# VHH binders against tRNA dimethylallyltransferase (miaA): the designs that were tried, part 6

Target 1, 307 residues: tRNA dimethylallyltransferase (miaA), of Elusimicrobium minutum (b2kdr9)
Amino acid sequence: MTIIIAGPTAGGKTDLALNLAKLIGGEVVSVDSRQVYKYLTVGTAKPEGEYKNGVYNVDGVNYHLVDFLDLDKTYNTGSFTADASNTAYNINKKGKTAIFAGGTGMYMQSYFGGMDVLPKADQALRAQLADIADKEGKQSLHKMLSEADPESAALIPSGNLHRVMRALEIFKLTGKKASELRTNGFADISQNNFMVYIEWDKEELNKRIEIRTQGMFGGMLKETQDMLAKGYTRNSPGLRSLGYAEVIDFIEGKKTKPEALERIVILTRQYAKRQRTWFARYKNMYKADGSALNAEQILAEYAAWKK

## First folded at step 17 (VHH)

Design i2 (from i1 with A97V)
Fold by ESMFold2, last read:
Structure i2 (fold): chain B 307 residues (1-307), chain A 121 residues (1-121)
Amino acid sequence: as target 1 above (307 residues)
Amino acid sequence: QVQLVETGGGLVQPGGSLRLSCTASGFTFSKYWMHWVRQAPGKGLEWLSGINRGGDSTYYADSVKGRFTISRDNAKNTLYLQMNSLQPDDTAVYFCVKVRQYSGWDLFDYWGQGTQVTVSS
């Protein structure tokens, strides 16, 4: 009972997700590495909402994984996967559909595609293996790998000491071959999940990014000034979110407003391009026209997909 | 189905005032942020101002702060831009823009046809 809505920044993901949630009584799970942070609302285009009973609520819809993390905290793929797993479980336990909406493809891939289960590095073991390679040659170490994990040995050149040592380390620490523990490459999460991608013409999206950035700057400035006054700095993880470093440069006199705006536009367009490239790897997405989003049509496509 | 109709443009002397109106239909006006954007001859689009659903938060570009005032009347489905102290550089086509429902800064969704404002000696 899961729908995935993906698309570029400024592309309408929030509206589609909330409209779908209202139609089916679902709840939204945000997949956005920036909207997790408290206080940063305008510059992250966070949907307008308020906490109700510990959950951020947008116009009657529970909207999860937004506006909860202090600016001094780091958030990563592992954090997202843990939070998303618990959140989706609780939504589905209530008989509701979890609507995952966002543009952070690495978070989506990690949660829906799974994670490799590999042991942490062991420096003493690596030192031991390096000593063997130094005294007996890389070929000797590769022969050890051939005996322990022949599939890895066939794929890893004998001269690639780091990869040979890593595969041996995994075997010695777990008793299992590295080839048996690793994923077999990029999992196309669209094959087993109903996934919508919101398409925009590149030139049209770039125009919208430029106008949006002009409008956002004042609010980003206010937010940034408030956070600096509270003691946060440019090194606070939340203030490394796209655009905020450039606003800080403006505040500190390192950039004029036109320079900061131009830089934010460039960075946002680059981010949108990386999103397009990432999501192009998913072969089975329903492509929705960003200029004509229709939640009822998406729901019909979901129903058909489930058959 | 969504329709935004701007009125109130025209020719005005430098230093003069105009009030633009944008009448909305085909959607529940009070549930949406609204914005004004303009395009001067030979220039790109310039964002001017925005207003939230209730009208209690307003935002302005530096080029118009203190001279322009955005407002809305949700009972009349109308967005306004009061423009004072107009200068020749304010000559442009002015567009009313509807944004998506849940964030005032996400998708700039639907644009009116625009109304011409000309500030000339």
Scores: ipSAE 0.431, ipTM 0.777, lowest interface PAE 2.9, mean pLDDT 87
Fold by OpenDDE, fold request of step 19:
Structure i2 (fold): chain B 307 residues (1-307), chain A 121 residues (1-121)
Amino acid sequence: as target 1 above (307 residues)
Amino acid sequence: QVQLVETGGGLVQPGGSLRLSCTASGFTFSKYWMHWVRQAPGKGLEWLSGINRGGDSTYYADSVKGRFTISRDNAKNTLYLQMNSLQPDDTAVYFCVKVRQYSGWDLFDYWGQGTQVTVSS
């Protein structure tokens, strides 16, 4: 048995997943490209927990694929797919239900829909691309992508540096366009999997994001300072997570606190929007009202779905 | 059902002090971060302070740092905000806020009704 819980950032996916896991004896597999990193807790909204016997545990529930990766390590769709496969296998072996919860659409798609084996991340290449972005701006990098893979460029906003870089990386490493490697057919994973999407009113979510950002900034600042003190840099993959670049800019005096906050809010909202757009492609999701989430209801819907 | 009830607001002179309380029910209080947020007339919402589950970690906005102190009593399911050196610009409705999950940094989706604080000479 597998259940998927998807939704926008700051949407409350984790809570639902945990509650569901408690009800059915499940374990949670995090589908979040940023929560994998150690130490970054505030900015990634990682659920609080502790490692017990080698497994991250959140309030009695095993929560997988979180807080395990060093900030200087890269993690990609392939990595996730492999890890998720192993994790799911182990969960199932125990006779437990795997609950996949997260907002990283590509990860979801890769695992459930299958993706061609993509090349592993090249750290040197990424560093080069990052430097270009830093020196010449994000638009320059996007332009590079547009020249190499116009289709990918059309789909990937210039502001999504991570995706732009990945697409370029694929092209540079393989000589093939990321757009071509994408299996021409978007497999709707919701057809064969029970998939829940936590839906929020856009305006309400945006307002909440603003308040959330105000609150978490101090924590993010501390985290960032600590990581920088440890020798990590703005180019560390983990610190490329949403919001940390702005915090670093603030630390470096490039941005005022208000400017940084505003930017983080914008980026977060944009990310939420992208998530919504991504998941809207799945046509058979159960839409759950974010303001009234209930694990029992989800189970009922699952039962109905299974019939 | 989650309920948050703020009390302790009122009228105070500049330089004065107030202590706000928020009584929580309908959930395991000790498992959740709690926050204070305010809204001044004609202004947007402003985050003020947050406290972790155990109360050992606190966070403050720059605007209130050194003046306000957040605390909690998990046995009483109560959140507190000690406000000292109040200024006219602290006039606002103050809200107790709960985060949805066992993290202080996710969705702020549970709010109390708020309590009015007015600072005026």
Scores: ipSAE 0.485, ipTM 0.783, lowest interface PAE 1.2, mean pLDDT 90
Fold by ESMFold2, fold request of step 19:
Structure i2 (fold): chain B 307 residues (1-307), chain A 121 residues (1-121)
Amino acid sequence: as target 1 above (307 residues)
Amino acid sequence: QVQLVETGGGLVQPGGSLRLSCTASGFTFSKYWMHWVRQAPGKGLEWLSGINRGGDSTYYADSVKGRFTISRDNAKNTLYLQMNSLQPDDTAVYFCVKVRQYSGWDLFDYWGQGTQVTVSS
């Protein structure tokens, strides 16, 4: 049993998810590409909590997939899908509801819409296929693909050398077709999952983002200074989280504080817009008014959805 | 029904002091971070200060640091802003803001009606 809470940054997802978890005895699974990182608390608006028995706990609710990853580690859809699968299994095993809450739509799509199980690239094999294309033409490689994986050949133009070579590489490495190893197409995950989207008037949210950023800057600055002192850099994956590059620009004298603040506000508004655009693709979401969030109302909508 | 009521505004001369109060009701005050935000005539909103649940961590904008002090009395459900060395550019409507329960920075949830502070000779 799962519930999905989606919405823009600064929009109240954490509060709604935690209040709902308390009402139904559930646990929260964070869907946020930034809150996974340790040390970055203020700039990611990480919920206030503490570890209890090895699990991050926020006011009595287990809150999974936050505050566990070193800044030097990458985190992607594959990582999230594996972690979310194990976490949801353990929550369900206890008879509890998993409440997925966040704004990283690609992570939600990857987990609820399927997984890719593809072999690693083989540079020697890629070079061999590229040589064949160079000497015998792209059409020759596409013909080879037609014999090995006709479903992929029907979808991939013969002129798209990269995709033709990748599909051939998969077949030669595994003995299986790329079509057999991949999930295909965009599945509207709202069709089979109860999904809440927190709506905000665009101008209202933008003003809240601006005020929030003004208040956050001091804490982001301290966090960034501490991490740079430990040897992390602008290239550390965690410090590529929204806003931290701009704080580094300020520290290095490349931007004044007002310039850095304005840039962070712009980037955060752009992120909120990308979230809105992403989630608009899901056609069966319950849309909650961000200015009047009510967990008991959401529970009632969930009950109606189940019938 | 959440309510935040700011009081203590008024007219003060440059260099003077003023203490704002914000009385909270309709929620468990001690469980929430609180903030002060202002809006000067013809200008946008400006974040000034924040305070955590227990009152032991406080945060200030550069424009007011050293002059303003945020505090709270959880027994009286009241947030305070002590404002010293006031200048004409501190003239504004001052708002008390409640944040959602689980983060000091996620959602600036409820805003009071505001209290006018005018610094003028």
Scores: ipSAE 0.488, ipTM 0.807, lowest interface PAE 2.5, mean pLDDT 87
Fold by ESMFold2, fold request of step 19:
Structure i2 (fold): chain B 307 residues (1-307), chain A 121 residues (1-121)
Amino acid sequence: as target 1 above (307 residues)
Amino acid sequence: QVQLVETGGGLVQPGGSLRLSCTASGFTFSKYWMHWVRQAPGKGLEWLSGINRGGDSTYYADSVKGRFTISRDNAKNTLYLQMNSLQPDDTAVYFCVKVRQYSGWDLFDYWGQGTQVTVSS
């Protein structure tokens, strides 16, 4: 049994997920590309918790995929899908419901939609394809694509050498058409999963983001200073999380505090907008009013959805 | 129903002091982070200060550090802001803000109606 709670940053996802988990005896699986990192607590709005028996625990609820990854490690959709699969299995083994909560739509799509992993770029193969284009023309390469993957050829103009070469590379490396892999990469995961989206008026959310960011800055600064003192850098994957690069610019004197703060606000609002746009693709979500979140109401809606 | 009622505003001369209070009802006050935010005439909202559930961690904007002190009395369901060395640019409506239970920064949930502070000579 699975419940998905999605919404914009600063929108109340964590509270709703935890309250719901308490009502139904469930556990939470975080779907957040930033909260995976250790040490970065204030700037990621990480729920207050501590490890108990090897699992991060928030007020009696096991909260998975939070606070476990070193700042020098990369985390991507493949990593998430593997971790989420293992985590959901272990929750199911206990007879409990997994509540997936977060705002990273690409992670949700990867796990619930079953997207295939595309092959890595092959530099030697790309060089060979580029040689063909140079000697025989872009149209010749596009003809090769039309023979291998006609659907991709119909979508990709012959002048877009990069896309033509990529589609051919995928075919030669996998034996499968890029159109097969790309077409299967998106599914409306709300069709077969109970999915809640937390709605906010855009202007109201933007105001809350601004104030939240103002309040977070001091804590982000302290965290960032501590991590730099330990030898991490702006190139550490965890410190590329939203807002931390701007804090580092401030520390290094490249930005004043007002400049860094303004930039973080802008980036956070842009991220919230991208989240809204992403989740608008899912057509069967239950839309909850962010100003009046109620876990008991969500449970009632879930019961109705199952009918 | 959540209610936040700010009191203690008023007119004060530059250099003066005021203590704002925010009385909370409709929720278990001691389980929540609380914040102060202000809005000066013609300006946007400015976050001033925050305090965790137990009152042992406090946070301040640079504009008020050393002059303002946030505190709470969980037995009285009351949040305080002691404001010292007030200047004309502290003139604003001051709001008390409740945040969600599990993180002090996730959702700035409920806002009081505000109390006016006016600093003029």
Scores: ipSAE 0.512, ipTM 0.812, lowest interface PAE 2.3, mean pLDDT 87

Design i2 (from i1 with A97V)
Fold by OpenDDE, last read:
Structure i2 (fold): chain B 307 residues (1-307), chain A 121 residues (1-121)
Amino acid sequence: as target 1 above (307 residues)
Amino acid sequence: QVQLVETGGGLVQPGGSLRLSCTASGFTFSKYWMHWVRQAPGKGLEWLSGINRGGDSTYYADSVKGRFTISRDNAKNTLYLQMNSLQPDDTAVYFCVKVRQYSGWDLFDYWGQGTQVTVSS
């Protein structure tokens, strides 16, 4: 079982994900390109938590792919896809539901986009494939795929276990190659996955972004100062996250505080807009009202969707 | 349902003090950051202060730093704002705000009705 929660920045994705996880015994996989960085909490709106036994935990819920990357390290779509595959595998192995929550559209697409409108998942078969991956490694499955569907194997990295398994599943269930079914077009991942989009009125969200930014600035300033003191620079990938450049400009006297705030607000609004535009491409999302989010309602919708 | 009710507002002379209270219900108060925001006539929203879940971390806008103190009593589901050395420029409607998510830096989406503070001689 997989649930996707998407929405704009500051839209409440994390909160909904956590509530869902608590209801169904799930774990959250963060789909955010910035929350991966250590120490940067305020500017990225990272949920507060702590590491327990090597896993980041938020209020009793395992929250994956956050707060693990050094600021001088880079993280990209490929990195995410690989990590998400491993994470999802482990979550499923425990019999838990993986809840993907985030606003990074490219990450979401990269991980799920290989799922063309294909036959329904066979849980038994998936379990078998997962066992093979566990016993023989991911490369073994990729090799199997290469033998069954070389074209898919060429397109799907071995590290993307989910896509590899799906392609194999399709072949094993239908006798058809996933590559034959794959259209070179944009794959609407909402067709094969239950995807929730948290919808906000644009103007309302924009107004609230402003007040949020005012509150965040002090915390961002402190974080930035601390990181600079540790030897990080404005060129550190982590500090290239939205808003931190403006904070650094302020620290260096290049911008006044009002100027920095205004710029951060603009950038945040622009980002939210880009997110909306991106996710609008998915046509089968359940649109949830951001002002009235309810985890139980989401579960009800999921049940309806699954039928 | 989430409810936030502000009290303690009123008319005060310059240099005076007020203590605002916000009583929360409909959610687990201790799990969420809380903030104070105000809106003066003809002006936009202004963030004033924030407090973390446990109350051990507080944040202030430059405009109120040293004069206002935010605190909370989780046992009473109440948020406070002690306002000292009030000036006419502090005249505004003051709102108690709950942040979505357990982080203090998420969307400010739950607001009380507000309480009027008027500073005038």
Scores: ipSAE 0.357, ipTM 0.737, lowest interface PAE 1.7, mean pLDDT 89
Fold by OpenDDE, fold request of step 19:
Structure i2 (fold): chain B 307 residues (1-307), chain A 121 residues (1-121)
Amino acid sequence: as target 1 above (307 residues)
Amino acid sequence: QVQLVETGGGLVQPGGSLRLSCTASGFTFSKYWMHWVRQAPGKGLEWLSGINRGGDSTYYADSVKGRFTISRDNAKNTLYLQMNSLQPDDTAVYFCVKVRQYSGWDLFDYWGQGTQVTVSS
């Protein structure tokens, strides 16, 4: 038995997953590209827990694929898929239900949809591309993408350097267009899996993101300062997580606190929007009202789905 | 059903003090972070303070740091906000807020009705 819980950042996925796990004797597999990092708790909204006997535990529930990766290490869809496979296997072997909970769409798709093994991130290549962007500008990379993969270029704004670089990386490493890999059959994983999407009103969520950001800034600041003190840098993969760059800018005096907050809010809202857009592609999800989440209701829906 | 009821608001002179209380019901209070947020007339929402599940970690906005103190009594399912050295710009509706998950930095999903605090000479 597998249950998928998806939703936007700050949507309550973790809580629902934990409640479900407690009801049915499950364990949670985190599907979050940022919560994998150690020490970054506030900015990633990682659930509080502790390692017990080698497993992260949250309120009596084993919570997998969180808080295990050093900030200087990279993690990708391939890494996740491999780890998730092993984790799910172990959970099932114990006779327990694996509950996948998270908002990283690509990870979810990779594991459940069998995404053609996208090439692992090539750090050297990324560095080269980044250098081009720095020297020639972001538009130069976008132009490169337009020449290599016009469809991807049309979909990816030049300002989204990360996506541009990834698309180029895929092309350079595999000779295949990222667009072709997307078109050759987005598998709707909700057809064969019980998938819950936590839905929020957009405006309500955006308002709440703002107030949340105000609150978490102090915690993020402390975390960031601690990590910097330990020798991590702005370029550490973990600190590339949403919001930490802005915090570092603040620490360095490049941004005021209000400026940093505003930017974090914008980035968070944008991320939430991207999540919504991503998961909207799955047509058979059970849409749960974020304002009234109930684990028992989810189980009832699962029972109905299984029939 | 989750319920948060704020009390303790009122009219106070500048330099005065108030203690707000928030009584929680309908959920396991001790499992959740709690926060105080306020909204002044014509202004947006402002986060003020947060407290972890056990009460041993507290966080404050710069605007209230050194003046306000957040605390909780899990046995009584009650959240507190001690407000000292109140100023006219502290005039606002004050809300007790529960986060969705056990982590303190998740969605602020449930709000009380609020209590009015007015600081005026």
Scores: ipSAE 0.373, ipTM 0.741, lowest interface PAE 1.6, mean pLDDT 90
Fold by ESMFold2, look of step 17:
Structure i2 (fold): chain B 307 residues (1-307), chain A 121 residues (1-121)
Amino acid sequence: as target 1 above (307 residues)
Amino acid sequence: QVQLVETGGGLVQPGGSLRLSCTASGFTFSKYWMHWVRQAPGKGLEWLSGINRGGDSTYYADSVKGRFTISRDNAKNTLYLQMNSLQPDDTAVYFCVKVRQYSGWDLFDYWGQGTQVTVSS
């Protein structure tokens, strides 16, 4: 039981997702590479929420995968896939619908498509597998692979220890076969999932991005000053989020405020364009008019889609 | 249906004051952030000020900080902009803007028709 809400930045995804969750008793899973970071609220347009019983809650709805990561930590498609799998399992175990909402297309593709989603190397697990190969032979490790992932075993020679260990590592870390994760290159996730895309006229969205950026700047400035005072730097992964480098340039006197604002607007419009290009690859989305979003209509479409 | 109606515009001399009102209907006003935006003749849109649901957090563009004050009366479904020390370059159409419920910065999606402010002798 899954609904996917996709769309460009500044496009209304959060509001639609939360309204749907309230109508059906669902929970939201954020698909946003920037909103994972603590402290950065205004510049990431993070939904207003508070922790209740260990879960970020927005107006009575559990909202997952926001506001949990320190600014010094990286977050990637592998991290997202692992977190999303665990989160969706727990939501569905409660009998609830998971509503995935966001604009980070690679994260959506990583989890729902399973194509190039490979966990980072786990040195402890690799050491364990290498030890088995040293003590029991490469054939023993390949036999383990043939039992876990026969298709990969047919393609990988038993003497190619690195490839055998990698395929086993993927299975142990994800619970999925490496062969399942590589099917058909780029999978169109809209074929097997109910997916809503929020459409905007390009010029209308660009207008909204400009006005929003003007309003956000003061809050971004305060957030950035506070984080620099805590010892974070321009090189902290979280402060590489869109717009924050430009705010730091302003703080350091490298840009005037108008120059920084203009640059942030350009970058945000470019990000929105990349999102449009990415999601255009999915051919079976329900396309919703961003100027007239209707959660009840979307729910009716979902009910029809399930039949 | 959402409606935002701006009033209180008009002609004022430099250094004067004006209070704009925006009366809201068709939604639960107290659950939403509200903003003011203006457009001067031949110019692009300029964000001026924002206020959260309860009115306890306010935000201002540098061009109006110290001169303009945003406020709201949730019992009367009305947003206000008190404008002091007006100058000719404050001449513009002023718009009241509703943002989506869950973030003050997500979607600036509904705009009033605007009210004209002209600062001239």
Scores: ipSAE 0.530, ipTM 0.824, lowest interface PAE 2.2, mean pLDDT 87
Fold by ESMFold2, last read:
Structure i2 (fold): chain B 307 residues (1-307), chain A 121 residues (1-121)
Amino acid sequence: as target 1 above (307 residues)
Amino acid sequence: QVQLVETGGGLVQPGGSLRLSCTASGFTFSKYWMHWVRQAPGKGLEWLSGINRGGDSTYYADSVKGRFTISRDNAKNTLYLQMNSLQPDDTAVYFCVKVRQYSGWDLFDYWGQGTQVTVSS
């Protein structure tokens, strides 16, 4: 029970995700490499919330994977995949839908694409397959593979026991053919997941980014000054988040405020373009008009998608 | 169905004051951050001020800080901008802007039609 909401920075992902969560009793899992950090609220557009019983809550909705990481810690696709797996498990165990919302495409790919492709080794199953090979021969295992996944069988020599066993293991553990999961080096996660992409006219979004950056600068400056006073530096991983290096340049006198603002706008527009390019690789997304987002319409599209 | 209607613009002498109002309908006003943005003739858009849902946090551009005051009355669904010490370079169309509900800085969502402020000489 999973819905994925993707979109460019400044595009309205948070609002849509929270409205959907309220309609269906779901919880949100943030997919944002910047909002994980504590203290950096304005410059990351972190949703307004407070911790209740150890979980960040936004207007009655549990909102996971925001505001928890110290600025001196790195966060990457491996970190996200581990955290998202644990979080989604706990949400689903409660019978609730996990709504993944964000713009960090690499994180989405790592979690949804990686979990679709490489199940962990199952030692009991491997022992069963090894026993079959010992008693009936490697050719018998390869024949089993040719019946389950003929494309893999054509590519894997019958004498390569490890590869034959791995392909059979994948099929038996997931119900999916290994060949099906690895058709290209890049798995299109929209094939098996309901994904919404919030679409904006490029020029309109660029204009909105410019105005937003102007408004954010004062708050980003305050946050950055406070963090530098606490001993964090330009080299602190959290302060490498988009825009904060440019604010540090301003604080250090290396840029004027107009120069820093212009640079942040350029970098943010470039980031939004990279997001559009990344998500364009997913061929089965529902594209929602950013100017007219409607959570009830999205829910209806999800119901149709499940059919 | 969201509507933002600005009023209170007009012609004013340098050093004068105006109070802009923005009446909101079609959404639950008290759940949204609100902002003021202006556009001077032949210039790009300039963000001026923002206010959170409850009105207890306010933000200003350097160009207006100390002269302009943003406020809101959630019972009347109205956003205000008190503009003091107006100068000719404050001449612009002033827009009321609604932002998405849960983050004041995510998306500048809906814009009013704007009201003209002209500071003569």
Scores: ipSAE 0.438, ipTM 0.790, lowest interface PAE 2.9, mean pLDDT 87

